# Designs tried in a protein design chat: miniprotein binders against p81326. Part 24

Target 1, 226 residues: p81326
Amino acid sequence: MLHFGGFIMEINHISKILEKEREEYIRNKVEEYLKQGFSKDDAVNKANQSWRTYIGHRIQDVIYNLLKKFLKDSGLKVTTDKALNNRNLPEELDKVKRLIAINYGEYLFLPDADVIVYKVENNDIKIIAIISVKNSFRERRFETTYWKLKLKESPVTSHIKVFLATPDKDNEISYKCPNGKPKKMRIILEYELDGIYFLKEDFEETEKAKHFGKIVEDIIEISKKL
Short names: E, the ipSAE of ESMFold2; O, the ipSAE of OpenDDE; V2, 0.75 times the mean of E and O plus 0.25 times the DockQ between their complexes.

## First folded at step 6 (miniprotein)

Design A25 (at its last look DockQ between E and O 0.68; V2 from the best seeds 0.00; counts 0 for: pae E 3.0 > 1.5)
Fold by OpenDDE base, look of step 7:
Structure A25 (fold): chain B 226 residues (1-226), chain A 83 residues (1-83)
Amino acid sequence: as target 1 above (226 residues)
Amino acid sequence: SEEEKKIEELLKKAEELLKEAEELAKKGDYEEAIKELEEAVKLLEEALKIAKELGNEELIKLVEFLLKLVKLLIEEIKKKLEE
């Protein structure tokens, strides 16, 4: 069903859109790896691995750009952990970086924060939410949960909402108990995180598991309470 | 900037057309829905042009994605018309 709730609602098609690029991407990468001296089988395997990395970054970029655009009118700002990994940061981003840092005693480290939503009021920065973007859960299945728990340990960061955004193409977390069997990952992620937002229509909706189209409204509502 | 505001206006108009197209499609007016989406494509193409002129990579990426999205929607509606 064409859900026309605006551009954000149509995000369901992101996987399809990016998949259209796959054939050409794979072909080009295979050719590149063959030129590097890899066997045909190795070249194909490497190309597929490269694609997984590539598509993950593409999805992250799309989500970042959409959120940046749709949150702008509400006065909310968006950045990324990548943008914070610079030596020369503007004052605002330097403050953002410090406000999401996790204390490990002698060291401060940043959580994985694909997207960071914050507001600026009277020159004070308040971090609203961190959004982790996952295309698949093959690796680091509970990494986002780890960061959420670590953020909760400090009064400086305990208020920060942590969301997961995913197309969940392989239906790893789309349903809690398909065929009566509990999906451990879905249950734990939903329990520990503040929300899961799906870039698809076919999923089990709950209070915390929602369509990505609701994320903007949810973030705006949270921002009003801070 | 003035150019960025223009892009925002174009995106807003394109989104409105997208919503209208959806309503039309829900009513079975697929041909009219396609026309609205085609107009949205034109607006997005203009936005993309401006974004490229500005050299704003974020806006370029956003608008390119939106273009792909709207074009995909057109294709999907066309498939429904052929069934």
Scores: ipSAE 0.538, ipTM 0.816, lowest interface PAE 1.0, mean pLDDT 91
Fold by ESMFold2-Fast, scan of step 6:
Structure A25 (fold): chain B 226 residues (1-226), chain A 83 residues (1-83)
Amino acid sequence: as target 1 above (226 residues)
Amino acid sequence: SEEEKKIEELLKKAEELLKEAEELAKKGDYEEAIKELEEAVKLLEEALKIAKELGNEELIKLVEFLLKLVKLLIEEIKKKLEE
């Protein structure tokens, strides 16, 4: 169950909506590829490959829009690293970018910050949290932890919470071994990060690993202390 | 804008109806829950129309997602009525 300002949305409903979107997406993409002259088998394979790329961006969009909507009443603002990589930035977003950028000598790089939550008080910007959205962990297992460790090195950024949000449909980090021990990747991610929020129901919650519905109230509580 | 305020008001009313529908469904009042959700669909469709007229892509995406959610909930409760 996901709770937003008196509105209750079950976490499994997000997954069901995405599954219906997948069916429609695949159907439409197969039709497009058939019109381009691909065989049925090639069209299906290409449609499935296209979906794998699309779903990552779609989950990020959903999380961004939900957080933007439900944090607005608490005076919190939400942006994305895509917005911050624009060449012509509004002054406010330019300040946000500078407050999360990591210095590598003469170069500045943004952390793995798909979604960024901040507040503005008396023209001062305070970064509350960054959220990395991962659909899979195959090529990017500890990328988020690297950025967390780099942010901890500076007094300017050490207060910023770093969260991971993931459906984890392949049970890559929500799996438990028969003896009840989590996998190595889960142990490391939970230890180093400030929280993991799952877009799924079938896992055991801990102090740091929670259902995605908890993220709004957690961010609001963090913001009150800053 | 006044149009954005209208969308926010419609979304707030739809969220209240969704909350009420969930409580009704928990009590087994499935027919009443469906009526509340169908009312929410009407409010969200009005909000979507206004969002499209404004050309606000973020609001369009949000309202479309909420419409998909409400329609899914209606389908699930209707299945329970058939049992």
Scores: ipSAE 0.194, ipTM 0.619, lowest interface PAE 4.7, mean pLDDT 81
Fold by ESMFold2, look of step 7:
Structure A25 (fold): chain B 226 residues (1-226), chain A 83 residues (1-83)
Amino acid sequence: as target 1 above (226 residues)
Amino acid sequence: SEEEKKIEELLKKAEELLKEAEELAKKGDYEEAIKELEEAVKLLEEALKIAKELGNEELIKLVEFLLKLVKLLIEEIKKKLEE
């Protein structure tokens, strides 16, 4: 009950696991690009670009599979942005898609939602939380806060919790005042989002900035109130 | 479904071994912690075999990650023994 699992608490080691995979990944990708006729320099550059995309998706996959496993006993379901973009959606997922869509006048768009947690009660679907997974903050720094603000604009989506999950290896948001200077990204992200969950051990903990292992308990608590 | 239940049982047993290993490592009982983690690896390898027979890609990915995690923990504890 109070302890949600030893495996999920050890996810803080995910960056180390993935870094061990990097060398083999890069080697294989370089070979693939060389076979396609690219020069060695181009193949290496393309392989490194491929790795940056791959590592983000790899972290998303791990989070998805762990949450699906550990939330199942609480009657909570988990899906992904990729699953919702399929052309032939099952009825349940089509409803999930509609329930997170944001209206821009005559256009309807999905927020950037890497992992979505929802429940089904009496054929009714309630979206609990959206989890944005970010490996770095160099690009689209505040996209997650934008989506939180857009979801707040409608009473049908305003209850949806928006979480950010990150290894934050470079300490871009790990501390509020590193070296005595307020870190704008950390301050704004923590203020606007419902929670930041770190996939590492060393960061400044607050009521909203927590170890990723606490996310299961938090989601279950939220689901009971909805 | 019955095979999925066996995977769930194996994962639960492996998780219990992981928790026991953590407590042992806190006490400094590193050799026994490694022993528990090596048993967890065996359970996870059995779970992976079943997941592959089912063709359940999500379970395969989950168990493969858990195996890498436990093997990493074994490596870390062995490093502490060398110190």
Scores: ipSAE 0.381, ipTM 0.748, lowest interface PAE 3.0, mean pLDDT 86
ESMFold2 (binder alone), look of step 7: mean pLDDT 86; pTM 0.828

Design A26
Fold by ESMFold2-Fast, scan of step 6:
Structure A26 (fold): chain B 226 residues (1-226), chain A 83 residues (1-83)
Amino acid sequence: as target 1 above (226 residues)
Amino acid sequence: SEEEKKIEELLKKAEELLKEAEELAKKGDYEEAIKELEEAVKLLEEALKIAKELGNEELAKLVEFLLKLVKFLIEYIKKKLEE
């Protein structure tokens, strides 16, 4: 990857990279639907619907791969909730799953932990952070906050940092103008969560709301205190 | 495997070209920076092909992301050069 100041430059342009990917994806899908016999308007609508599903998985994959790459040299490991939901779990991942699962009486459920960072020392597993990835907030705007509150209820999970990572292309929780009051959703999410990391250039930074490029150094620093 | 070593070698060379391009761009040498990035694209495309042939999905996704990033940087610097 880019070293020196280059990594920050790379992350600061990630929103524009995703925008270029969107244009390519939409063009290809429109062409595909037109070949299937759909009208131009229907093809465009279907392509946009397909993009909404695609981008959710794509952003999670990008974040997973970046964190895995840059945390490796610090002895930190990265996994996903998809990996933890496999029926045949390796012993290490089974331990990770048990350390983040939340009890609901007779049932255990995983939080909204799209990406999970942990460390292994002398067969002891310590969960460092979970990252919830949101492309948009709409109807499920406080889901990440719910999981943060549930994790805080147990001594086993209360130390786990809960982060939100988002491109926030619709400016639902980010600001371009620093002089404005934050939106209600931004205020609540920033208050309750341990951090918000934006995959975009233009927003008001705070101690908890940062460019995504800061996440690697922050996670490493947190891991040293555990 | 030899294929895995080849991918690592290609990624290391691409990373070095990206570092050189960043330094050139900081100095205002945009044309030279673009040439370094275009060479990195070729190396990353080769790495992506090998990663897909090996069935290494995680590595293929990472390389694909890097390719899109480098292609974006080329377009961005080209606009700076046109200004």
Scores: ipSAE 0.000, ipTM 0.180, lowest interface PAE 11.8, mean pLDDT 75

Design A27
Fold by ESMFold2-Fast, scan of step 6:
Structure A27 (fold): chain B 226 residues (1-226), chain A 83 residues (1-83)
Amino acid sequence: as target 1 above (226 residues)
Amino acid sequence: SEEEKKIEELLKKAEELLKEAEELAKKGDYEEAIKELEEAVKLLEEALKIAKELGNEELIKIVEFLLKLVKYLIEEIKKKLEE
């Protein structure tokens, strides 16, 4: 059906919109490589390789920008792990970085958190959620679960929700076997994480696996309990 | 600052039009829903123009994405109208 209750309600269709953008991107990149003297087959292959790199960053940027926009009125702030790796951090972001860092004995490391949601109340910072954005599960399939398990070890970070956001274009975790059973990777990810948000229409929702459009309200609800 | 405030206002008006279009679509009034969404497109194109003039890459990305979403919705409703 048609649902438009705000811009956020339609972000379930991000995957379809990005696929249309892909056609334009590939066309332009093929023209670029042909001008450089590559054969048509080589130009197409290079364009597809370029798209795989581009789409990962594009989905992450889109999610960051949408969450930043639509959580603002609820008093919530959004940043990225890339921003936290800046050498000259504002005091607020420096505090965010310290509250999310994981202890490895003599060393402190940031989780690989693509998008971070937090709130500021009277100069006190509370981290609400980390969103990991995955376009593909070919490598590092359980990286997000590793960071979730590490965050659970400390009373400082154990409250932080860890979400996965993915278009799952290759049906790597939204697919069900002919007998109706999910794949092992889907079972593990859904069990260990606080939620999976799909940037696609065609999947069966569960308590933890939802259409991406539900993420804003879920985060707002979580923030009220903290 | 004033430009960013103008973009914020345009985005709020576009969201209101999207909510009205949803109500119209639920009633099966697809032609009126399309008109509301086409008006939202105009507001978003104005916001995009201002964002580009301001040189704010972050706002440009947000508005471009929202514009694509609204255009996608128009295409979906047109398909329903043709049924």
Scores: ipSAE 0.011, ipTM 0.375, lowest interface PAE 8.6, mean pLDDT 78

Design A28 (at its last look DockQ between E and O 0.64; V2 from the best seeds 0.00; counts 0 for: pae E 6.3 > 1.5)
Fold by OpenDDE base, look of step 7:
Structure A28 (fold): chain B 226 residues (1-226), chain A 83 residues (1-83)
Amino acid sequence: as target 1 above (226 residues)
Amino acid sequence: SEEEKKIEELLKKAEELLKEAEELAKKGDYEEAIKELEEAVKLLEEALKIAKELGNEELIKFVEFLLKLVKYLIEEIKKKLEE
């Protein structure tokens, strides 16, 4: 069913759209790696790994831009952990960086924060949400959960909502108990995180597991309570 | 900038057309839906042009994706018309 709700609702097609680039991308990368002296098998493996990284960044970029666009009218701002890795940060971003930092005693470290949503009121910054974007769960399956738990440990960061956005192409977390068998990853992620947002139609919807199209409204609602 | 505002306006209009197209498609008016989407493509192409002129790589990539999205929707609707 074509769910018609603007660009955010149509995001369901992101995987299909971006996967069209895969064949050409792989071909080009294989050629590149062969020229570097890798064997054919190694070149193919490296190309596939490169693709996974590439497609992940592409999805993240799209989500970032969508959120940036659709939250703008609500006066909310969006940034990324990448933007915060600059040595010369504007004051606003420097504050954002400090407000998401996790205390490890002698050290402060940033959580993985693909997208950071915040508001500025009277020169005060309030962090609203961190969105982790995952294309696949082959690696770092519970990393987002770890960061959520760490953020919860401090009164400075405990209010920050942590969301997961994913197309879940391989249906790793789309359903809780397919065929009566519990999907451990889905259950844990849904329990520990503030929400899971799917960039697809075929998933089990719950209070915390929603279509990505709901994320803007949810973030705006959260922002009003801060 | 003025150019960025123009891009935003174009994207907004394109989204409105997308929504209209969706409503049309739900009603079975696929031909009209395609027309609306084709108009959205034109707007996005203009936005892309401006983004390229600005040299804003982020906007370029984003608008390119939106273009791909709308074109994909057109293709999907066309498939339904052939059924």
Scores: ipSAE 0.710, ipTM 0.883, lowest interface PAE 0.7, mean pLDDT 92
Fold by ESMFold2-Fast, scan of step 6:
Structure A28 (fold): chain B 226 residues (1-226), chain A 83 residues (1-83)
Amino acid sequence: as target 1 above (226 residues)
Amino acid sequence: SEEEKKIEELLKKAEELLKEAEELAKKGDYEEAIKELEEAVKLLEEALKIAKELGNEELIKFVEFLLKLVKYLIEEIKKKLEE
């Protein structure tokens, strides 16, 4: 059980807490767009589009901060792909960036690594895991899977665990076989990825599909084996 | 810094209160759990004030999230009392 947030992480309230912000966010954005001269209908539509982007970033930010706090006592460090895209990187983060970059001939690209966990031992950096945070699966269903498969191709990155963290509010991947028909997306994601961590209470649990609260202990155990 | 030590102390005390509240809630002692959580809110509000004075954006975001989380838990446990 976790010290800070053991109860909270177990019951997976993160997504519900963030959803409570929705109505206020929408009201404020509608007012903003109305002041810009948009019609009421356009203002509402734009506010709803803005919310979808906002909530995705909020969930990523929360996961980053929770992991940073909970992994600190285990000597693990946490960063984000946004931090790695800064023009002037500290030496440590520059090394992290190089250790997760994927080679495409003349070009290097970062995977979709919203949150990155690594450790520093004897002045060397070891990447433990990358976590892709998805609030919705409608448009980019297998993006995380693509990056997992690319990382497996290189001896430099093949050890890196790739996890998906998601509230899956629309139940798009929460179940494998609703009413006798398998959900292809859940089956493929679970098969290819190293784990799926749900920010919700109700879903079909497996050895690889777990409550988000389990991610901290799993990452710590993985780090001990490296 | 002195301020960072103060925040760490406040966060450690809040963490202990959250652990106690979790145990109380598991036992069905919802009223006591709520009191522990309300005390944690006070500590986190003090930590947020200091974090804002320091201008530490990451710490501000973290403490703000914890405050929302604790307040949400209070609301959920209050609902259990009504059931």
Scores: ipSAE 0.064, ipTM 0.507, lowest interface PAE 6.4, mean pLDDT 82
Fold by ESMFold2, look of step 7:
Structure A28 (fold): chain B 226 residues (1-226), chain A 83 residues (1-83)
Amino acid sequence: as target 1 above (226 residues)
Amino acid sequence: SEEEKKIEELLKKAEELLKEAEELAKKGDYEEAIKELEEAVKLLEEALKIAKELGNEELIKFVEFLLKLVKYLIEEIKKKLEE
C-alpha cells in the first residue's frame, strides 16, 4: 500500500530510499580502497562494512532530527553520542555526558546511546531516555539490552528509559512467534527494554512494540513524571 | 535567525503538499498528486540551499533525505499512472 502524509510517510520508506544508493556507494568505496593499496577481496569487504555503517548513521540522523523537531516545544532537548564525544563540550552537554556514564571500577564509559533525550529545569539536568538505532540485528543483537541492565544497576541512571528504534526491513524482530515458534531475539529485546519502535507498519504491535510515531507522546508522558 | 525561520516555513509548506498529494493519490488523481510533489521538491531544494549557506550539516542531511523521499514517491506514483 502507498502511504502519504504526516510522520508515517517520512519514516516508512527510509530503508527503500537509502538502499537505492547501495550499488554506487559500494563501487565508489571499492575503487577508493584499491587506490589505497588494499587487495580486491579486502577492498570489497571494507566497502560492504562501510555501507552498513553509512546506512546506520543516516537512519540515526533522521531519527535525531525528527525527535528534535517534535520535542522542541515540550521543554525537552535532544543530543547524540557523536555530539557528546566532541572536544570542548559546552557545560550543559558535559553534564549530560556525566549523567549517563557507567562506572566500571576505575574507568568510566558512556553506553552506546545513539540519541539522548533530556530536560533542563533551573540548571538541573534530568536524562529521560536513550534511543539505540539499529538497522540490522546480525551483529550486536543484544547490545541495547546490556546497556539497559547496566543503567539499572545505579540509582542515578536507573530511571533512564532505553528504547530501540529500527526499520527491521528483513523482519528479524518484527514478530514474536513467526511460523508458530518463539523468536528469541524479539522476545528478549521486548522483555528487557522499555520499548521497541518500528520505522515501518508491518510488525506485531504490543504494549512495548509500537510504531515510531508513538515515541514522542511516550517520551513527553515519561518526562512529566520525572 | 531569518534564514532558519525561512527553512522552517519551507519545510512546513512541503509537508502540507505531501498531505495533499496523499489525498489526491487515494482518489486516483495521480497527475495532480505528482504536480504537488514536484512543487514540494522545489521548496525542499530551496530549503537545502539555505541550509548549505548556514553550514548546518545535520539540517542538510535531513533536507536531503526529504528530497529523496519525495522523489521516490513521485517515481512510485508514476508507476501507478502507467498501470
Scores: ipSAE 0.079, ipTM 0.525, lowest interface PAE 6.3, mean pLDDT 83
ESMFold2 (binder alone), look of step 7: mean pLDDT 86; pTM 0.834

Design A29
Fold by ESMFold2-Fast, scan of step 6:
Structure A29 (fold): chain B 226 residues (1-226), chain A 83 residues (1-83)
Amino acid sequence: as target 1 above (226 residues)
Amino acid sequence: SEEEKKIEELLKKAEELLKEAEELAKKGDYEEAIKELEEAVKLLEEALKIAKELGNEELIKEVEFLLKLVKYLIEEIKKKLEE
């Protein structure tokens, strides 16, 4: 459970906030399209299409804002891969980018680091963790494990924790087969990654697969050892 | 900037109102808790207006998140009142 202003935030609360945002988003987009001269039916259809495109980024934004808010008092900083891809990059973020970039011969690429947690001590930057946010596992299911394995190859990046955060609404990795065995995808992800944090209530926790509410405490604990 | 400091002050006041509302809710004073949270909404809406005028996307996202959180808490406490 996360504490905000003294209130305890459960995973169920995050889901309800996202549902409320969907309703508001659709209402606002329908109004916007109606003002542009679209029919009511077209406006509704376009608003729903817009939401489907936006929801993946919205979940990333929610997780970013939650981590930024709850880690601030622990002296930890949070950024995003989108921020690191800006042309006019502040010195601090330029250093963060350099510390997570992976070398492919003459090319440098950033890992799939939707959210990045770091700390600044004595003007030195320490990367604590990167969080990959996945709304679904339809096509790019092992992308996060690929980046974890690449980061482990370098002494500069091998200490960085790689986490997956997901609602897993389709039960793609929280599901158990009738014999109680997890699916192959879940087994591989849990084995290779440093942790999986579910934005849902109904799953069986393990040492590495936990309710999202535990991520803040885990990150703070990791940062104290660095 | 002075505008960014104003936003920070509004956010701090809103967080203090959230803490007060939490303590009121723990005591069962749900109506007063809602009143405190509704005041926090007003402060956050003012902060959002300033953030949008500045065009600061980072502040806009932070304030919007807090607004959604506070509005969610109001609805949850209202449900407690209806029990």
Scores: ipSAE 0.011, ipTM 0.358, lowest interface PAE 8.8, mean pLDDT 79

Design A3
Fold by ESMFold2-Fast, scan of step 6:
Structure A3 (fold): chain B 226 residues (1-226), chain A 83 residues (1-83)
Amino acid sequence: as target 1 above (226 residues)
Amino acid sequence: SEEEKKIEELLKKALELLKEAEELAKKGDYEEAIKELEEAVKLLEEALKIAKELGNEELIKLVEFLLKLVKYLIEEIKKKLEE
């Protein structure tokens, strides 16, 4: 296995790179909306809303591509929930979809799994991990936890690790007890999930709360035990 | 493809240079770290050229991100060197 010390260096500056991209993106979007006839205030508001959507997809794409690249040598495969929602699914992806689907009586639903890691052994598919990517926790703070708890209920899916990956720019879950006050969100997410991977330098590190660079070695280690 | 294998080799070499630069920076060897990162930039620019020729959007995005990261790191280490 390739030692990933250099991969850790990547996460040390991710927040600053994203902030530089944000300034240029907002400036360009404001100009675009002004040309469409929106007021200055409306243009700024719309540009900020557009950035929130853009950055979420941007981070997810980066994580998907990095995991696909670094896990390939370990015989692991990576896909996305967007790929699984395609109408023309290959047999392999159709099987992946069925192995992560959660039963609600007459209905089957997919968890919100932005990135999915699996392996193929003897023409059989085993799901290793689901990674949820969150840029902010304003609205859907416990969605990942809900899906983890649902997956644990079935012997088919109970082995699947559920991870959260986040830059957490607003320090919503970076610390368990800042200024002596317990952060319910951080405490619950760390307790219920299998891991939280931060795309930032400063946060309270624990056995479950780690720098994003650790995710590759962790997934490989988990896959060897399955 | 042969081109995809070349990209993988270039990315592997660039990541090895990043690891070496990280260790050098930890020891305060900033000038050597910058040299390693500048070599990584050359490898990543070659990988980007090949990725664009292939039209592989995923590889283009990955290489562009790594290139931005390496260039940013060079600037940050240069600031440390000037201290």
Scores: ipSAE 0.000, ipTM 0.314, lowest interface PAE 10.2, mean pLDDT 79

Design A30
Fold by ESMFold2-Fast, scan of step 6:
Structure A30 (fold): chain B 226 residues (1-226), chain A 83 residues (1-83)
Amino acid sequence: as target 1 above (226 residues)
Amino acid sequence: SEEEKKIEELLKKAYELLLEAWELAKKGDYEEAIKELEEAVKLLEEALKIAKELGDEELIRLVEFLLRLVEYLIEEIKKKLEE
C-alpha cells in the first residue's frame, strides 16, 4: 500500500486532476443558477465564486484521505480540525485536541490545522504534524507561520511539525528570488515552517520546499524519531 | 471483512497496472500503456461498487480520486499519440 501511495505522490498530479474537475463543476453550477432564473453573466460569476470555496475543501479532502489511507499501515492516524470542533468528541480525539490547543488566557484555540497526523502508543498520544492547506495567498498569508510560532512557545507543542501544502497556481511562493527580487512570502514561510509541499511541478526545491509526493515518507520518518 | 480484502486486492492489482503503464509510457509504448490503464479502470470501478455497498465514504472518495487519476493519465498519453 505504501508503494502505491508513493507512486501517486511521486507523479504530483493532484492539482491537474482538480483542474479537470473545475470545468465540470463550473458547467454544472452555471446550469443550476440559470434554472434558478439568474442571467448568464450572473450565473457565471456565481459559479466562479462557488468554485473558489469548493476547490479549497476538495484539496483538503484529497490530502486528508490520501494521508489517512497511506499512513495507516505505519501506525499513524489522521484527523481534521473540522472533526476536532465537534461538540461530542471520542476520548482519543478530545485528547488530540487538548495536545494541539494554544492558550490565550482563559481560552484555548486550535491552530489552523486542516489535517493533523498523530500516533497512539500504549494510551499515549503524540502529535506528529499539522498541515495547513492554502489554495491562495492573497489573504491571511502568514497565518500558518503565526501558528508555528505559537506552538513553539510550549514544551507540550514545540515538537509538532507545521507544514504548508499548496498548488501555488499564481507562483506567489514558488521561487525565492524571481527576476532577482526576493519574495518575502516564500522566504519567510520557508524559514519559519518545517516544510512546504507543492502540488505542482515547477518550483524552487530546497531541503524544506518539496514536491507533495514526499510528504508521506517524511511524516513516517519524523514519527520514528518521536 | 471479505469485502475489505477484495477491495485491497483490487487496489493492489490496479496499482500494478498503473506502474506498468507508466513504464510503458516512458518507453513510448503509448497504445500498450493505455490498454493497461483501461484495465485498471475496470478494477477500480469494481472497487468503487463494493465501497458504495459498504457505505464507506472515505474509501469511496479514495477510489473516485484514483479513477480520476487514471482518467487523467489516459488523456495525457492519448495526447502524445496524436503528436
Scores: ipSAE 0.011, ipTM 0.324, lowest interface PAE 9.2, mean pLDDT 79

Design A31
Fold by ESMFold2-Fast, scan of step 6:
Structure A31 (fold): chain B 226 residues (1-226), chain A 83 residues (1-83)
Amino acid sequence: as target 1 above (226 residues)
Amino acid sequence: SEEEKKIEELLKKAMELLIEAYELAKKGDYEEAIKELEEAVKLLEEALKIAKELGNEELIKLVEFLLKLVKYLIEEIKKKLEE
């Protein structure tokens, strides 16, 4: 079998490629802020904040585009929560939105589904997986877990796989403590989620915590069992 | 369109070269792997030119990303070759 998407991502260390853009991005942003009259310290702080936002969106875009390209030949489709929030949704995307939404009494909310994988068979839609993309775990560390637990409560959504994709640049969930065990956050996320896919090389793989390059084939195999 | 088919053909050939380069690198044939990747760069640059002429922003972004990936791989394998 040909696992093309997995091949590219496994050998390319996607996070390093994106980090090469960082130096130029920050330099240009500091220049812009200085021209606007900000002090050097303010310009540097604003440039770093801008980069954190920018890289989060870039990682999401990269993941979306790669999955869309490499899952197409397996009959799988990919969309985003941003697309599902557009007005004038096509019928197919409107159905996707309805199949993933969670009920809170009078209100319906979408989970933290940065990327959504689904299939269409005989005009019926089946959601395969949602992928939450996190660049940092400071403020919203268990949000993906919360949405996983909510999806499990309904027979309509309980089959949907919930994955986390992250570069984990600061080693927040890929580092082991000096005593050799993972951090509490890593233990909880790995236990509750269906998988964690790291966009970095240096970590110990487990059954559920893998290099991002393996996500394409994992999704294809899951879809065959549905 | 005809142009979109040409881009797909170029991408398919580039991907085949990437797979071949991966197998070569796994065997320690770094020089030949680099040669295959440099050919992939040429195909991707042609695909990028056509995508820009079409004005298809999604294809432009995809091809630009793949081009960056291939160039990064060449640099990493060159480091292995020097060791």
Scores: ipSAE 0.006, ipTM 0.305, lowest interface PAE 9.7, mean pLDDT 77

